VHH binders against o26223. Designs and how they scored, part 166

Target 1, 191 residues: o26223
Amino acid sequence: MKLLWTSQHIKVTVHIDGKVSKMDVLEAIKTRRSIRKYQDREVPEELIDKILDAAMCGPSAVDERPWHFIVVRNREMLEKIPEVHPYGAMVKDAPVAIIVCCDSSLEKIPGFWVQDCSIASQNILLAAHSLGLGAVWTGVYPLEDRVEGIRRLFSIPEHVIPFSVIPLGYPAENPGTRDLFDPDRIHLEKW

## First folded at step 9 (VHH)

Design y46 (framework vhh_7nfr_2)
Fold by OpenDDE, second read of step 10:
Structure y46 (fold): chain B 191 residues (1-191), chain A 124 residues (1-124)
Amino acid sequence: as target 1 above (191 residues)
Amino acid sequence: QVQLQESGGGLVQPGGSLRLSCAASGFTFSEYWMSWVRQAPGEGREWVSSISYRGGYTYYADSVKGRFTIARDNVKNTLYLLMDSLKSDDTAVYYCAKHIYSGFPETQDAFDIWGQGTQVTVSS
């Protein structure tokens, strides 16, 4: 029997409950998209642990590993983040957000912490995607207002620099895939 | 045993209200989306409403939008449909349905468990 449906074009990613599909690394990279809409579903702690494990597996300058992570599940705090982050509106709708920070006291070579935290942030995105979650990188550093806003909101010490806010959850949108390959950006031996 | 059982149907006058309930058992209720589907005499099954795990997302057919409210109590393992401003065209058997997957039910294959249904009759 065919059910009659109203033509609501709601783009919702359908997930198979209880099963995490294996995704190879190239697939994860190629198919990852920024997700800004999330289902009304909690993210299990186990998945967050896996994501954070991945976040800490990236290389860092001289193995300095300057990163720290704040896991935010509190609804009130999630709702406050957009107040200090003008492009963080989706954070309030996410079941969880990870704030990536740098402890400057751990830095061995000045300036490389940005690369280190970027790698950690990207690993969070890829891991989330491979686990069937959606996420988006919302930049904090180097914008001073955002840095100080997040710092104050979460009582982050002065020597610790908030770098990014990454909301994540089960995706409630499917933006599709895109091909970003551009051969004009490839130079052989010389520019 | 996985089971859905509807209740709360009956005879009402146009403009009246009813509250349907669906008692769920045999599965973790809070881990599934739920829907209401209705079937009028001589017609096919019509999707009515869906609700997400905790009720953060609700969807309605155009025919019932603004009049019906879907809700759930995950502690009681119960799905609800509040029906206000009932019309004669709302007369149908109303079914509770369990989703297989999370997300809006785009096809009939979205459901694996159905209740027996409860009769709603709107008549003057």
Scores: ipSAE 0.025, ipTM 0.384, lowest interface PAE 4.9, mean pLDDT 89
Fold by ESMFold2-Fast, scan of step 9:
Structure y46 (fold): chain B 191 residues (1-191), chain A 124 residues (1-124)
Amino acid sequence: as target 1 above (191 residues)
Amino acid sequence: QVQLQESGGGLVQPGGSLRLSCAASGFTFSEYWMSWVRQAPGEGREWVSSISYRGGYTYYADSVKGRFTIARDNVKNTLYLLMDSLKSDDTAVYYCAKHIYSGFPETQDAFDIWGQGTQVTVSS
């Protein structure tokens, strides 16, 4: 890369040296599994940034892109998540967690933020898997007790809704792949 | 007031090394990408290197790759440029710059605060 500024515009040659995923899209989709056991290893900030870039690339209703993300690495904070999320026990053992949030002020069409944040959450899971990490989606919305617990724990404003908590790390388990194709769920031309 | 103060420049022989520092104040240093930019005599500003919030991403101009290392210390609010195998072409005033937004600076408008600069002269 060369950047030379002689005015407010740059003539640039860009070479991106980022690591390229070796897993194709279909392989990533088919082999991704929920991972709840993690190695005691830090996840580099670079990988988290790549995962969040992927999260923001999802489609959203009327391009509203209502998502915000909280990256939690603080061990004491991670250890408090199971207190407000009964099925989030694995989060305390993860080196990092991402909280997917909806900023309701960015919503253009009512209710579709749930689909938008679901897409972002799935992209986090797929991107993590493609980068050699494991992750699991733990549900927050629409369970009011979990929404309020996570909101209070992370000082989330009232207009922002925590949607999911996704712990991630290098996997310390290797569940087998699943054969989920069911042709009885496919209807040709009509129901 | 937001302020950036560079230091560590000087006269060095070709093949030598220097360590530049940039002390930041008046903003939450750990929440911004930072860059080094240089201006050689009679030339425009040339981007040298950028670093993300915690150093997970670093970018370098092709002219300095393998010779320079950008680093930061968020506890000390300080940005560094470690310069090795210096060449006469590295002679320039070196500025540190605060990014307005995350990522690679595509225009010089990507920066809202610049330091005063520190002179590096590579000469025998």
Scores: ipSAE 0.000, ipTM 0.180, lowest interface PAE 15.9, mean pLDDT 84

Design y47 (framework vhh_7nfr_2)
Fold by OpenDDE, second read of step 10:
Structure y47 (fold): chain B 191 residues (1-191), chain A 124 residues (1-124)
Amino acid sequence: as target 1 above (191 residues)
Amino acid sequence: QVQLQESGGGLVQPGGSLRLSCAASGFTFSEYWMSWVRQAPGEGREWVSSITYSGGYTYYADSVKGRFTIARDNVKNTLYLLMDSLKSDDTAVYYCAKHIYSGFPETQDAFDIWGQGTQVTVSS
């Protein structure tokens, strides 16, 4: 029996049938926006699995794949993240967050882990969007205060570096689309 | 044995107040979200309110928003529902329910343990 939740402000359309929105890759990239407001709606584990699968499909330097992911659903922990992340206020409102980390012991070439984890983070955002979720990339690395804050909060080992915190959920806002194409940023053959 | 036991129900006049309690046992109370669900005669179960682990967040149905307050005491392993400005439409059996996972309950499947319920009757 479906519980009818009437929220005054957000018509939670509970799509029972988990209809995964299908977007082509260009559509996902072009229409993706940072979402910082979320519905009071749980994100199914199946969607998280798909997102994490996507996160692990990106390239990495010499295939080092240094990434680890912490999936956070505990409300108390979500509520604490903004305490150590000044720009992570929206995390407390999200039903789930993914913390992307680097295991430095897996690094084969120094410094490329930042690119690797960035690709993983972007894939999380695109996958989330394609699945009908909203997400935002909140940077942790390279800000030492944020890195240490997240490390302590989640008891992350010293050799593991928290890179980003990505809250996600069903969107409660629609910021619209934007055109970011700038021909002045394109140079042919030479600068 | 995992158990929830509601108390505090009764007969009250419109505009009156009641305080429901739910005593939890057999599990780590602070590690679970808790909810109140009610069922009026001849009607289905209706979600009323939910509260997170430490009480940092509370959620309410539109029908009770501004009138009801959910709270919890994790030391006493007790869930509360303060009901003010009661209306005839609030007449129902009120159930305490334990969440399976940390998330907003969309269906009854979100709960694994239920109390026996306590009757609330609002009548002049």
Scores: ipSAE 0.000, ipTM 0.298, lowest interface PAE 11.6, mean pLDDT 89
Fold by ESMFold2-Fast, scan of step 9:
Structure y47 (fold): chain B 191 residues (1-191), chain A 124 residues (1-124)
Amino acid sequence: as target 1 above (191 residues)
Amino acid sequence: QVQLQESGGGLVQPGGSLRLSCAASGFTFSEYWMSWVRQAPGEGREWVSSITYSGGYTYYADSVKGRFTIARDNVKNTLYLLMDSLKSDDTAVYYCAKHIYSGFPETQDAFDIWGQGTQVTVSS
């Protein structure tokens, strides 16, 4: 229940009614922006579940799917992330963050987990954007100090590698779109 | 010119249906959440419904859930409110509103552009 504007400031409840459109993919890719400012609002667990479902749908080398996810909502824990991650200051202001991890015991081809976890991270960003949320990828791997800092903070075992920290929330900023198409980076038939 | 223009309001009997439209111009419509907000005579503004950028997710006030459907057409830059099983309590001026930020509009400050409103009157 949240306060909505009426002359009496009465509280009302909101019901979520969701559907998926396959035609939304290019829109999501082209309009997604890094969001670092969030409203003081809870993100429903149903939306987090949808985002994580999308994250696990990415391709992986020989179908190893080495990813694990930590969902962090605890304010005390979110406030400690900037202590071990210099560019993670915005995480303390987010209502929730997802830590993308690789379980190395699930790895079938050494080294390809980086691509696997990158794909999962990007799917989180795109899914969040498509659901009206904002998110930003903050890098952990391969920076050893960040990897070990996050590992200790969240009691992550040695065989599991924290890859990225992605704060999420309802956006409190709306940055403009970007035109990044550069035809000089396209080579026909040979370099 | 940035503007929102509502249409489709009118007088209807209880149990009837209406379709409201909101034509948007002067901004990239597909980049913003949109909402419907209503105001009954002598009362404050009440949030009715919101829709995400693509129309993939919708949100409704409890008072209209199951009776109203919000939709958008990003090719035509148009927002819709499909109102079924109308009640006398639904009598209000209905406003189309553009969100500043994506997310649930807890106050009217969540919007930067408002339409002029369209009157819906439900009476026998």
Scores: ipSAE 0.000, ipTM 0.197, lowest interface PAE 11.9, mean pLDDT 83

Design y48 (framework vhh_7nfr_2)
Fold by ESMFold2-Fast, scan of step 9:
Structure y48 (fold): chain B 191 residues (1-191), chain A 124 residues (1-124)
Amino acid sequence: as target 1 above (191 residues)
Amino acid sequence: QVQLQESGGGLVQPGGSLRLSCAASGFTFSEYWMSWVRQAPGEGREWVSSISYSGDYTYYADSVKGRFTIARDNVKNTLYLLMDSLKSDDTAVYYCAKHIYSGFPETQDAFDIWGQGTQVTVSS
């Protein structure tokens, strides 16, 4: 892997081998934040491919892997999402969004597709962060009006359930880190 | 006011060591990735090293790997660069720089705040 920065004021060429280009897993988990403000900069297709590869690597109940993904780059389509998702205003400002869907025909164990798609959604957020991108999970399922709105907007078949919409981009904000460890939520041997 | 103030530069013999410090103020230091960037006479800026907000992850340019160590003290709001086995090619003004976002940047405008720089001269 090679990272290259060039500008009128800064010229940086970095050759990265082995571990140099990779964020530690614990660091990635602890430093990932919801990002809702994005630079006006395209996200390369190769980064989206890496993110989707990571999304599909999650554990799935009885290995059913019911997830499907819609990649949305069309500005007109991104601008329509807030009309069917009231808390998705930031999506219109993102260069790209991924819609995580469940194909119910692939479901082997009833109801576990929600956990499966949650795992895929979290992997998208974590992979994006590890690649220097920002993302946020905007909820669709189980809100019926949002599910039907997104389905209609993206021509999603009746047997497929849109689960989440995740806008992605290069971050234009840096919210502080969070120390969320709470020992009172850990019970040894019994409640 | 947001400010980065470098110190610790100077004249050193080849093979010697120096420790650079950067005192940060006016922002929540512990929330940002920080970097060292250098500029040799007549050259453009060259990225040297970056450290994550927690200090748990570090990056180094190939030219300094194994010789330099980046570190931070989030209690003191201070960034460090420990420079060992210095070479004449390390002669440059060294700048402390704050990343515009939390991750390692792959961007031409990765930094929003810069220090004034500290001169390192490696000569006999």
Scores: ipSAE 0.000, ipTM 0.135, lowest interface PAE 16.8, mean pLDDT 82
Fold by OpenDDE, second read of step 10:
Structure y48 (fold): chain B 191 residues (1-191), chain A 124 residues (1-124)
Amino acid sequence: as target 1 above (191 residues)
Amino acid sequence: QVQLQESGGGLVQPGGSLRLSCAASGFTFSEYWMSWVRQAPGEGREWVSSISYSGDYTYYADSVKGRFTIARDNVKNTLYLLMDSLKSDDTAVYYCAKHIYSGFPETQDAFDIWGQGTQVTVSS
């Protein structure tokens, strides 16, 4: 017997009892939103592992893979992050945050690490969303105050550059969907 | 034994209100999404509403949006459907259904446990 469904425009994927709902890649991309409110619920380590696995699957310049990840669950440390990151207020409310960093000693071509770490950060967001979590990209680099603040807070070596802080958790908000398609941004053959 | 049991149905006049309840047992209620599905005489089953495990996310069919409210009490292992401004077209057997997986129920395969249903009749 086929069920009749209406309002299918909203699709969500969450993790329950170790099972993950299926979400195709286009759906993940189209429905992902920045989430800044989180439930008082811990994120299983298994999900973090999956997210980090995804983070390392993106391309990098000449396969340099310069990224490192700091997983932060300590409540005291999470609460200190907003002190050095003025737009990271939501981090203190998250059960976990991932700090994406670049090891400059791994660079093969100067400057492409920003793209590499951006791809890793975006993959974290998409993976989190596909697993039923909410996340938001809070930029650290290239703002020097934020970079040095995070560096000092987590004792990050000088040759390692903190790039982004991404709080994650089960979402406690639903911003809804939006259409961001803009045909005026598409040029055929020439500008 | 895993079980869902609906209650609260009855006869009501158009414009009236009802509150349905679904008592869950035999599984960890708070770890599953839940839905209401209804079936009118001679018609197929129609999805009505869904709620996430925590209650933070709720979804409604267009036909009931703004009139119905789904809620849950994870301490009492109970799912609710508040029905306001009832119409004759709301007449149906209302079923409580347990999700297999987390997320919006896109197909009938989304559910593994069903209640016996409760009759709602809206008539003048």
Scores: ipSAE 0.020, ipTM 0.303, lowest interface PAE 7.6, mean pLDDT 89

Design y49 (framework vhh_7nfr_2)
Fold by ESMFold2-Fast, scan of step 9:
Structure y49 (fold): chain B 191 residues (1-191), chain A 124 residues (1-124)
Amino acid sequence: as target 1 above (191 residues)
Amino acid sequence: QVQLQESGGGLVQPGGSLRLSCAASGFTFSEYWMSWVRQAPGEGREWVSSISYSGSYTYYADSVKGRFTIARDNVKNTLYLLMDSLKSDDTAVYYCAKHIYSGFPETQDAFDIWGQGTQVTVSS
């Protein structure tokens, strides 16, 4: 595969045998798994750009798009994340992490930034999976100690709220898929 | 009976092409990732290529990128490996393998069902 630069606004095309590969969305959704073990291998900047482009394509309440992203590649900074996030131990072993943030000054409807940032986080996970990478969502908001720890570590302003930390890299584990369909959770016409 | 049956191997000249097939039976083929793995005489097994259950994801070993194409037909329950620009180093027994898990196989423990193999010999 080769990544080709095709426009003045970043648009990266991936070719396989001269053709652009098209992804099956349902397969991507069903096969995505949380990945916590990563190869000692750099993730190209072009792939991070594609992931962030996908993150910003999510629906947002009144199109407020309050998300901001911090891309962390610095080994010393990645190693400090577990000190303020107890369940983020895997982050220190990842080649890169993305911190999803909400700029509250961009919020047009109170409270919907949580949904906006959740959508962005899920798009990051799915896009990473589609590009052959593994990732995991580690929760920050609404746990106040984690929010303040991450804020302090990355010099995040008071009006910006860190929402999630998503380490990613080439997978060093291959967990099985699960069929989670449960018809008992589906109600027809009424409860 | 669960089985994988390879075919299409043979003797080919350097620079030539071959198409390998693997017929699957005894399981729901469309629900599993599939791989091609090869083994040269006196060497261990080398992963060659993998394909997701729908065909949307494909992976290749660096040694075969740009020369080999993996494909599947879920209606016919058949996996394919289209081999172009063959080299002497491609000489090996080629195995079809069924994945236990989705995604790139990190080790041979990722497979639970193997075919009997088909011999590919690249020689003048």
Scores: ipSAE 0.000, ipTM 0.144, lowest interface PAE 16.8, mean pLDDT 82
Fold by OpenDDE, second read of step 10:
Structure y49 (fold): chain B 191 residues (1-191), chain A 124 residues (1-124)
Amino acid sequence: as target 1 above (191 residues)
Amino acid sequence: QVQLQESGGGLVQPGGSLRLSCAASGFTFSEYWMSWVRQAPGEGREWVSSISYSGSYTYYADSVKGRFTIARDNVKNTLYLLMDSLKSDDTAVYYCAKHIYSGFPETQDAFDIWGQGTQVTVSS
């Protein structure tokens, strides 16, 4: 018996838990937006696994792969993050957050870990979006107050540097699309 | 044993109100979305309303929007449906259903536990 769902008006792109979106790469990149409002809906572990898998697929300097990930679902901890992150207010409303960290002991070339962790963070955002989730990159490094705040809160060892906090959830907002293409930023052969 | 039990149905006149209850047992009620589904005589099951874990998000079928209110008490393990401005077309057996996963139910497969239902009859 097919339930007649007259949900015509709730364009809730209800992504069924565990379904992988067929969104292509360019679409994901172009349509991704920072999402700071989330539904009262849990994110399945399988989606987090997919996101983390994607996070680890990016390149790194001399393949050093310095990244570590803390997956935070504990409500109390999520609610504490805004206390040490002034622009992380939305984290308390998210069902889950991923903290991207660098293990400095894995660094082979000094300074490239920032690029490595940035790539990992961006892949998290794109993967989340492709899976029907919303996310936002909240910067931690290089602001010392945020770095130390997150470090203490999660008892992160001294040799490990928190880089970003990324709350995730099913989106409760639609910021729309934007065109960011700027031909003035393109230089051919010379500046 | 996992169980849902509806109550509160009955006979009411058009324009009247009813309050349905669904008592949940055998599972952690607060960890699941819940829904109301109804079935009129000779018709298929029709989704009516859904509610999130804490009740922060509620959804309604167009046919009942503005008239029905879904609510829950996680301390009492009880789901509610407040029905106002009842119409003859609201006559049906109303079922409480437990979600398997979090989120808006897209199909009937979204539910793993059903109550026995409670009869609502709207008639002059």
Scores: ipSAE 0.019, ipTM 0.306, lowest interface PAE 7.1, mean pLDDT 89

Design y5 (framework vhh_7nfr_2)
Fold by OpenDDE, second read of step 10:
Structure y5 (fold): chain B 191 residues (1-191), chain A 124 residues (1-124)
Amino acid sequence: as target 1 above (191 residues)
Amino acid sequence: QVQLQESGGGLVQPGGSLRLSCAASGFTFSHYWMSWVRQAPGEGREWVSSISYSGGYTYYADSVKGRFTIARDNVKNTLYLLMDSLKSDDTAVYYCAKHIYSGFPKTQDAFDIWGQGTQVTVSS
């Protein structure tokens, strides 16, 4: 069968033997860690689709859903991101990154887009983790140098604000689990 | 200047073996997936094999699976294709190609740099 580069059925049987173990939501939240080292392994498009689906399921102010997503797999572009993001060194080693953006033209209430995009970003992290991937949230907004750097690099329109860059891949590190529960941060009825 | 240069092609008998090499220059070799693509006379380009950054993942066309082995040496900036049990149908010009994107190449647009190719002829 001449695999003519016809768009069709290269069933890359990616042996996703990764039993996407249905991770409990609480388990995902509690066990999630920032991952900055990645395996020499492809992230299937199907997983990215699931992650983006999750990213769009979060609430937003008055349902404004201002988020946009840039999926970056181009190696040259991935390598350039650290040039404009000082703490984004790991991006160059990731097989893929998602840039979360806000379209300000979709904003209904000023300022809530930050919360909206934060929720979307967190959902990306949790979804990635539940799917056996590692990811890290690298902040772009509100640092102007990073915002402008990412904007120029990806030719993002002026009315669209880059918010975060999230590299992801199969984890090549295991930082372990943390117990971050602090009862001193809990106040009953009043401060 | 970014360049790929294939070598190692030649005439072999059916059942014979060849080792192709592709020397890369002008870019960070280890940061890109690499592939072999071949073109037989009168035919279109056919994907043969791909390899990830450090060789942790390899992919093969069904036509060459079990017979060909793709490898790379990132210190030497060299891509290899070990071809065993060669058949007449393997006769083609073999090209090495640099990926633009990480992952399995779905289309020819996945490549931005090509070598000049090396001729492999399998004939009795």
Scores: ipSAE 0.026, ipTM 0.357, lowest interface PAE 6.0, mean pLDDT 89
Fold by ESMFold2-Fast, scan of step 9:
Structure y5 (fold): chain B 191 residues (1-191), chain A 124 residues (1-124)
Amino acid sequence: as target 1 above (191 residues)
Amino acid sequence: QVQLQESGGGLVQPGGSLRLSCAASGFTFSHYWMSWVRQAPGEGREWVSSISYSGGYTYYADSVKGRFTIARDNVKNTLYLLMDSLKSDDTAVYYCAKHIYSGFPKTQDAFDIWGQGTQVTVSS
């Protein structure tokens, strides 16, 4: 048996007043930035649970919901990710990472799992931002070497496809926001 | 036209070897994972082996691991299955199949293009 959530292991203090950033949806979407530098501060399990709950709330083709998630807090494992993902160096410096996976046995319509897992990944980024955390989506699928590297590193079964690795933590950088609205990309009634 | 054509099947003695080929046409062969799937008389389809679009990653069913080797030639648009130490239980029609997406297919429904098949008979 594997009891993944027994995760009582170590200690640090705690802080949780239950206080989180409060922003409306549009503000969250417009101000979210990729964050690659993190404070040396652990993310409470309660916040990870909230983020994963949000990830599973995305729309999915014929409600197939093929996503599975691996939560990685082990420093040695985080430090091995850059070995199979050369441009994922920031992952080793994060206190936690979430690996978004597709269980192909749950897929009802072939090929739509990519959209399903993209939606889950974006919800993780937005939820993290709304809770005062920073995160970045590092691409795994469809790059063969990264898919199989991550599969071997985390003992992922052959019928499960690792899609993205999302490190997250309290941000140690503050990139400005960008307003990217371009009305020339909007066509009324016809192209 | 999109097409997969298998060849190389035949009658062979137990312990013998065969090399199957599958010629692909009508699509960008180098962009897709490819598989071999077999169907024995009176049985359902059984996945045998898969190979990634680059050829860098290969997967095998437990029943054939160590005896079969899957390979591809992206210049010739050809998929291969090298079969060694053949057993009577390997008797089947062998199909090559194109994956709909990347990764290991869980079921036969994960394929969108199939060849016509080539018969392999292992008999003394």
Scores: ipSAE 0.000, ipTM 0.235, lowest interface PAE 13.7, mean pLDDT 83

Design y50 (framework vhh_7nfr_2)
Fold by ESMFold2-Fast, scan of step 9:
Structure y50 (fold): chain B 191 residues (1-191), chain A 124 residues (1-124)
Amino acid sequence: as target 1 above (191 residues)
Amino acid sequence: QVQLQESGGGLVQPGGSLRLSCAASGFTFSEYWMSWVRQAPGEGREWVSSISYSSGYTYYADSVKGRFTIARDNVKNTLYLLMDSLKSDDTAVYYCAKHIYSGFPETQDAFDIWGQGTQVTVSS
């Protein structure tokens, strides 16, 4: 496809890459599914770096950006996560997991760190999907027993709160997408 | 010990009603989505209904929508299934199931803990 683009009075013709293996942003959002089965393949460090870069690009309340990330690749440590998050069994089968944390010392406005870390977590899921990986968000905060279990396991300081554990890998399952659009939830001008 | 214990099954006539209960122990019941899943003789498992930890969200299979109501009591750590207008096709073993995640499950069958089941038989 060719597009005509103008800046002031100058026209530029741009040829758009139409490769079927690429996702645009809307396609990534609409087709992302939770993936809980992974191939026994290592995820390159370069892809993890790209995912974490995307995670840090989210909006943050008063630009506090309190997120910190722990990247876990050690098999013994991954196998211990279900012991402190007993219903996150899929984590032990993933080649890598990212633990999203809030450093409370970076918090500028009380309570908004939850929204900040939620945004970072969602960006991890979308970036992983766009790169051909699968991931799933497993909840830690606000469940006190899981927060303290993850804290103990990964030597997380008291001023840092583990928010989510996101296992990632090349998908070994392919769930179909769902039609989730509900126009009854959209109100024009007033409720 | 993490356990789910169902009760309330039995024999009932078509058009009748039953109330199933599931007593949960060994985990923080109020933090999890809970579901009912059934298995008819010679068939696979069929998801019936799910309820959020707060009761703010409930979902039903098309086959039971309008006839069954899922409910929970977080003080008593008990899940319920209120079954009205029972049909012969509702005959199955009914299982209480705990969702793997503390948040909204993206699938209706993502479970880690199951009860032993309670038999519901609808016949004349």
Scores: ipSAE 0.000, ipTM 0.109, lowest interface PAE 17.0, mean pLDDT 81

